# Designs tried in a protein design chat: VH-VL binders against Probable inactive ribonuclease-like protein 13 (RNASE13). Part 2

Target 1, 136 residues: Probable inactive ribonuclease-like protein 13 (RNASE13), of Homo sapiens (Human) (q5gan3)
Amino acid sequence: MDIKMQIGSRNFYTLSIDYPRVNYPKGFRGYCNGLMSYMRGKMQNSDCPKIHYVIHAPWKAIQKFCKYSDSFCENYNEYCTLTQDSLPITVCSLSHQQPPTSCYYNSTLTNQKLYLLCSRKYEADPIGIAGLYSGI

## First folded at step 8 (VH-VL; from x3 with heavy chain Y102W)

Design y1
Fold by OpenDDE, last read:
Structure y1 (fold): chain C 136 residues (1-136), chain A 122 residues (1-122), chain B 108 residues (1-108)
Amino acid sequence: as target 1 above (136 residues)
Amino acid sequence: QVQLVQSGAEVKKPGASVKVSCKASGYTFTSYDMHWAKQAPGQGLEWIGEINPKGGYDNYNQKFQGRVTMTRDTSISTAYMELSRLRSDDTAVYYCARDLGWRSGWYEFDYWGQGTLVTVSS
Amino acid sequence: QIVLTQSPGTLSLSPGERATLSCRASQSVDSSYLHWYQQKPGQAPRLWIYGASNRATGIPDRFSGSGSGTDFTLTISRLEPEDFATYYCQQYGDYPLTFGQGTKLEIK
């Protein structure tokens, strides 16, 4: 695996995998607000991504989905695969109301299949999420 | 119970390198960033840098002029700090510390290693 | 970088007295990211106050933290013998992370 893919996988692991899932006290702060603030801080980047997905499963379990990718996601120019199982995920959606110096997100916890981006066709590492399976 | 156990004291000559280890236990190593701090004799604390145990977005204090390299071995829940091109003013106690980060929302260092004395002397 | 200046450098007091330690930041720091640590000779630092005003687990209520913006304070209402140590403030508001130079609280 080339350096780019390795970095991509590590970044994905860092920012999109949280197991076990953090639980904040009720009313403290939102999961996504916390995570996205972490991302912005560590990356030293003030950008507010529109959407972000977090998977709450062991990394090794997620890696298994990229053993073989039978699809190619043209929009991402990456191999991709639909997870065989539904996974617990948090969907972080950027709110329409934003403070001037921060990013506010809505957090939605759900269980869904997802389109996982893989670093290559065979024996690959996860590098991203293309989207959620809508069932359509 | 959370514990951070660091490697033993080191004595090095100027120009040499030293690698200090910090073994974590009692928690999920990959869930918390690890920081390193320097404390020269009789002096205050100085932040060296941080590693993300998952491998993304490490941050270094540029004051160390690229002489420091922080790594991790997740298989043994151990963080490493290597300082190269040692000089006399590198003589200090070095600490690792766990960062609660976004998991608490406050980013406080709640647990520290016992410290590792590194002595640089000709 | 954000410079944290603590004052005084050394504070000599007796048990039972009130101690007030100051930490001034060169620029505004979100109180959520301002922390205090206690350190005794030969020991590692210990988290004492987090988020400017929250006592860490096991910290006696005689300790209190306050402040916002650029001025933060650690107060010990009535000093106990075990309270004599060096206290450091620390900011996580921006990189690089920085500590104050410390205030040594010593027994008079």
Scores: ipSAE 0.774, ipTM 0.926, lowest interface PAE 0.7, mean pLDDT 94
Fold by ESMFold2, fold request of step 13:
Order: structure tokens, then C-alpha cells, then sequence
Structure y1 (fold): chain C 136 residues (1-136), chain A 122 residues (1-122), chain B 108 residues (1-108)
């Protein structure tokens, strides 16, 4: 929900893109627990984001969506676009089964269009995800 | 097959700099952090630091802070470690190693380069 | 920083014997981030045991690791000639990452 940690093309590429999607060994705690622990360590902060999205598509394909952004999203102070295609996405959501401070995540793989935040800078690179498209 | 191939041995004078390269193959270079370690003659291993090749973030052992710089060139899947203001106790074999990190969940170093001998002598 | 102290420094044994290598940490280390490497002279280290107790790919089952907290052990149930090398423990529980000084396992 707090997407400030996703602002910036380099952070977004590092933390929200995993292509090809990694396979975890049987018995590991799950995809999202591994990734979210890495993110916390890298950003040196103890907060447990309520939700985080990971796109499983080539970076260049994702960059192309921002070249067609046609809206300014005032609540993010960035341009935004709905992706033209559905993308394979892992949704990491903070578990309600344990205290939020445990930072335990559920992992859900889905195929969805999403709202992509695009940098106001020259390259219009992707810098965040505002959410998934509800469609119908 | 994963390989890490390092640049050849170097002989340097005190006060000079050395830049060691580590070329990765057989895996997606940007998916895993790269670490560097030092092994002085007859001694054990000492961690120098790490770099994330995707974003370029680095983190150094305080002992080397200010003298070490880690970089990478993702177009040729190569990591670099530069050590400046060399002194005689920098004589060592320097290794690069791949960190499986969050993708394995264990953060083990599963592949190592063959090592680069750097000799610092007057 | 977390200091890893290995003992003994040198262990002289014959093939067929059981070897026990100790690694003690100055602070508690999550066993998930305690690893063992084997190194032979003139060669790079090789991953041997990860997460205190899991054998790396291709490592014989005569090798086992155990421990938690501050005390970790690598055991070789029956030594083979190829097992004589230096073994290092390493922790990733806290920065800076550290290695033990090594235990040299040599043939008597």
C-alpha cells in the first residue's frame, strides 16, 4: 500500500521484476517470504508492506507499456498506464493469520493487467505498480 | 553450467590500484548478488563486500571502506573489484562468489571464481 | 561483528576414522545462514553444507552438519582420502559476513 519504496526505476527493476520466475526448493517458506525479507534487508527498514507485486515478464516488455501512458495519477504524482496485456504476477500479501510484525506473506500467482506508474523523466521508465485492474 | 572466470594475476607497487574482474556465465547475471573475499597467504577467508548487479547497490566490510569500489557491466555479465592505495598486506588471492540470496532462501555462496593473485611489493 | 572460532585448528586422522569439526559463534546465528565450505590447496572454496545441515549438490551422505545458536558441527562419519582439506564455516546472519579461521583436516 505504501508505494514510496517502489519509486525509482532501479528499485522497481530490482524489487518488482523476476523473470524468469524463480522456483523455490520444496520445504522453503514460499516465494514471497524470501523476496520480502530480501527487500527489508536491502532497504534497511522494519516495515512490512501490506502488499507487493512481482511481474514475471522481460523488463523491456514492461518498459514499453510506459511509452503509451496517457494519464497523470495525482495521488502518486506520476504518469500511469493500464498495461495492454495481462502479465504473470505474484501477489505478496501480508498474512492475516499472524501478527503484522511477523512479516509473514501469502503468495498468489495470477495473470492480470495492472496499473503501472511511469516516471515523469525522459525515458518514462516504470517505477511502481498502483494496483491490479479489476476489469469485471 | 555456472562459471565465474576471474582476470589473471597482478603484481603492483605500494600505493597503486588494482582492478580484478569476474565474468559470469551460465545464469542470469542480474538475478544474484556478487561477493568478493580475500585470502592472504596461509590465512583464511575474509569478506570484502558485495554488489547487487541489477541495481548496482554495494556494501563493504568497514575494514576496506574507502579503498574498495565494486562495479559491474551487465552487458558483458562482469563484476569488478578495485582496491586502491595498495600496501604489502594486500598481497592475497581475491575471489568472487555468487550469492544465491533470497532465491534459494539460504544465502549460500554456491559458485566461486578461480581466484586472482595480487602481489604488492616494492 | 560475529566472530567464528573453529576448533581444532588442525585435525590429523586416518582414512576410515570419524571427524568432528567445531564452529563457535560469538553471538547467536540463525542456523539457516550458517554455511560450510571445503578448500583444497590452490583451489577455490566449494560449498559443502548450507543452512547448518543441508548437503550441497553432489556431497556424499557421510558428511553431516548440525547445530544452532552459537555451536555448529560438521561431522564426517568415515573419512575417505579425498576428504582431507581445510573446512571453513561462514555466517550470513549479520554484517559484516565472516568466516571461521578454518580447520585443516590432514592425513596421519
Amino acid sequence: as target 1 above (136 residues)
Amino acid sequence: QVQLVQSGAEVKKPGASVKVSCKASGYTFTSYDMHWAKQAPGQGLEWIGEINPKGGYDNYNQKFQGRVTMTRDTSISTAYMELSRLRSDDTAVYYCARDLGWRSGWYEFDYWGQGTLVTVSS
Amino acid sequence: QIVLTQSPGTLSLSPGERATLSCRASQSVDSSYLHWYQQKPGQAPRLWIYGASNRATGIPDRFSGSGSGTDFTLTISRLEPEDFATYYCQQYGDYPLTFGQGTKLEIK
Scores: ipSAE 0.027, ipTM 0.670, lowest interface PAE 6.3, mean pLDDT 85
Fold by ESMFold2, last read:
Structure y1 (fold): chain C 136 residues (1-136), chain A 122 residues (1-122), chain B 108 residues (1-108)
Amino acid sequence: as target 1 above (136 residues)
Amino acid sequence: QVQLVQSGAEVKKPGASVKVSCKASGYTFTSYDMHWAKQAPGQGLEWIGEINPKGGYDNYNQKFQGRVTMTRDTSISTAYMELSRLRSDDTAVYYCARDLGWRSGWYEFDYWGQGTLVTVSS
Amino acid sequence: QIVLTQSPGTLSLSPGERATLSCRASQSVDSSYLHWYQQKPGQAPRLWIYGASNRATGIPDRFSGSGSGTDFTLTISRLEPEDFATYYCQQYGDYPLTFGQGTKLEIK
């Protein structure tokens, strides 16, 4: 439910933007396990999405990428843009080393360009992340 | 050093509203949920609700649903709790508290405001 | 909602004695989300024990927490004069968040 969670969520700003990135607290089993548990509790569902992205950049900077969007991504039914700059991102991925029902996530910090989904509304605010730029 | 500084004591009449503030310093205000709790005279602590300062969404104890509104102003790192249609049993000390949430993994309230006394009387 | 019942309501002891404070939940609580706070008169609560058994920063090792399921305990091995206060347990395992009614530790 990656795409639906990322583009249909009214909480995109709250759950996908974390700037400045918080330091890992004492006793924390990893950034993503805490985040994904919080998401499940706040959204009142038990889904364990395969992947979730968190951007560690100021909201205003992220908004600007969508203001330059001229592309329409038909498979998402939204405007989209490839970010001009690489952004610091944490990728939360379901671990293959444990049962999916455990909802255990790996946390990978990376710097990459990404495909933003931008609202069709006047402001063109970011509403989701379609994926990372592969470079291939 | 983390601090939560609340607004001063209030005296209100039944039927009025009160808005209590909680100013945060020493941390990134938008990274942690803020909770509010009530302590009536001679009673223990009662959870009122929480607000996420980043997105502004909130979650209230059913007992206060419809009378409480939690807001924030991120430009001054301040959370607010407004309680309307005040009754005499709303007389209490009201606390704000920071929730370490998923970042700590324990969801403990590590810092509390000093409390705000609200007195509802004729 | 999850009701936390603390026992005893008031505990009268002398310095040097061992104190045992009980917190019983009406349904199971994951111990990771069971916390203890100390409150002295006229002051805000202060985090004391988190996750049932972990001492907050600066809390003396005479304090220990334990328990799981529905039964949780805060133990003070040798009471000091500064330990006389009210202690609250609190759960974050299910909404609404709830506190116990408190155990007042007072000097005998």
Scores: ipSAE 0.013, ipTM 0.640, lowest interface PAE 7.9, mean pLDDT 84
Fold by OpenDDE, last read:
Structure y1 (fold): chain C 136 residues (1-136), chain A 122 residues (1-122), chain B 108 residues (1-108)
Amino acid sequence: as target 1 above (136 residues)
Amino acid sequence: QVQLVQSGAEVKKPGASVKVSCKASGYTFTSYDMHWAKQAPGQGLEWIGEINPKGGYDNYNQKFQGRVTMTRDTSISTAYMELSRLRSDDTAVYYCARDLGWRSGWYEFDYWGQGTLVTVSS
Amino acid sequence: QIVLTQSPGTLSLSPGERATLSCRASQSVDSSYLHWYQQKPGQAPRLWIYGASNRATGIPDRFSGSGSGTDFTLTISRLEPEDFATYYCQQYGDYPLTFGQGTKLEIK
């Protein structure tokens, strides 16, 4: 694994793994807004990503899914795999209502199987999330 | 303001262990990787390893042959480096350094501790 | 590992002169991951140049960095008394991370 792949994995961990899940009051809607604002600020990117996934599971558990990737996701140009188990995740979706100075997101906590992007075909690290398993 | 404050100087015998601490303040400890570096007297810098404060990954320089253990205590924003089976050539100033990482995209060490002198002598 | 070789080992110059410090890598390093640090006696290293050519916060414009591939350079256009120190290059292009052996810039 080259350093770029390792950096990719590190970035994925930093941006998409939140374990144990941060506690916030019931009804708090600022999780995704805060996360995405933080991301945009640090990345010096003013664009509003349409969607972002956060996994609330131990990193080692997530890594196990990338031991072997039997698929290749052409649109990402990366190996990918479907998680065998459902994982607790937060889905941050860009809201249709946007203020001019910020990006507003809807937060959805759910438990679903994921399509993980893996750094290589064998004994890889997760480097991204391609999407959610729809059951198809 | 960002500060990294390391523990005081240590004097150890060969074969002993030393544990150096690095307390971070002025920023979110768990958001930045922490590196450790060694500088022997009058010599250059040598990278020891890095820790992710959340425990996602740690990377070690294999040159230290498993004698180094890096840990963290997030409750007090402190990183630790323990060096075991000390030898005379372990005598050096040890530094912790914050990795700006993906936040800058350059992965530069933007803040350093003041250093901890570890002296190994019989 | 990537070996960084700095030259010269010691550079003796007078204030007002131009200083040129070299850092050569044993293999190609992405310029984004080549950094320079300044260190004075009894002090910790301080970030000086990042990404080969970007001055860290508070670094005077008399300092400049350049280079790509395996050849990198730190230049001081007109030396000031406070510039005399040891400078280290460092790469984050591959593990293990490595530093150059340093160039000591001393007053003539």
Scores: ipSAE 0.057, ipTM 0.739, lowest interface PAE 2.2, mean pLDDT 92
Fold by ESMFold2, fold request of step 13:
Structure y1 (fold): chain C 136 residues (1-136), chain A 122 residues (1-122), chain B 108 residues (1-108)
Amino acid sequence: as target 1 above (136 residues)
Amino acid sequence: QVQLVQSGAEVKKPGASVKVSCKASGYTFTSYDMHWAKQAPGQGLEWIGEINPKGGYDNYNQKFQGRVTMTRDTSISTAYMELSRLRSDDTAVYYCARDLGWRSGWYEFDYWGQGTLVTVSS
Amino acid sequence: QIVLTQSPGTLSLSPGERATLSCRASQSVDSSYLHWYQQKPGQAPRLWIYGASNRATGIPDRFSGSGSGTDFTLTISRLEPEDFATYYCQQYGDYPLTFGQGTKLEIK
């Protein structure tokens, strides 16, 4: 669901990369509620995605992680790579504190390595995020 | 300084098409959606549609669906609106406007182009 | 679609007077997405009030906005000659985006 929304390098670039990240005034509705409302409107999707990741790094830097990918992720039918460096990431998570149909999101800013999905077709461009590295 | 500069006035015959341009400067063009609005002589404003210049996703008012196409060229920071099968009631000033969108959280149109007069006459 | 009805259509007042412009929505609109624009003849619209009550940059504090639900108001506490123009409300609460038909504020 999340990964299907992000497949395709142009969709991933548009919806999952925000660099540089700007700060909003305290007490504003929050980064993720604004972003997820925009995404649902533009993708014409009435469902509330459970999770969405946004990377706060230059696109060219992210592209380079995929150029030398040599691992295949069977459950995604795409190549994948663990980023060599931690990246600034916002994690938008569907809140359980309100009814699920409200589409209310919590925002968590973190700095972690992540598993990128890399296109088999489009110059090995990044097309999605399979997950965050937990150090296990 | 943010500027939106539109192409010059056009005179067209019924049945023709028109393509209006809106060149942006003073900001990162791909970071904000661009909207288009119509204002017929002596009338108020009517929303035509929007385009996301980063990904190219568009969304049109149903009144114009099938006759309007919005595009952009990110290499020259320019948005376009093309209206086809023109009729006399398409005579209007057409504006582009920048949407601050989710980044501001208010979705206000903070800058507008100067307007492009399109006249449809026999 | 959400229809915005502005009243009055024309408001004739003198400099120094207080002006009250109304915008009524056919359905409830989240006030965060209700905006006001000023337009003078031959010019593009200009953002005036955003989120029902927040003045855009450089807008004098004699302008104030208020309202929620279906009823919204733009108030000018003491009219100056430069304030005579047409004012539009606009909603971004639901697609398609819509504008009110405008209130023309003119000198008496």
Scores: ipSAE 0.047, ipTM 0.675, lowest interface PAE 6.0, mean pLDDT 85

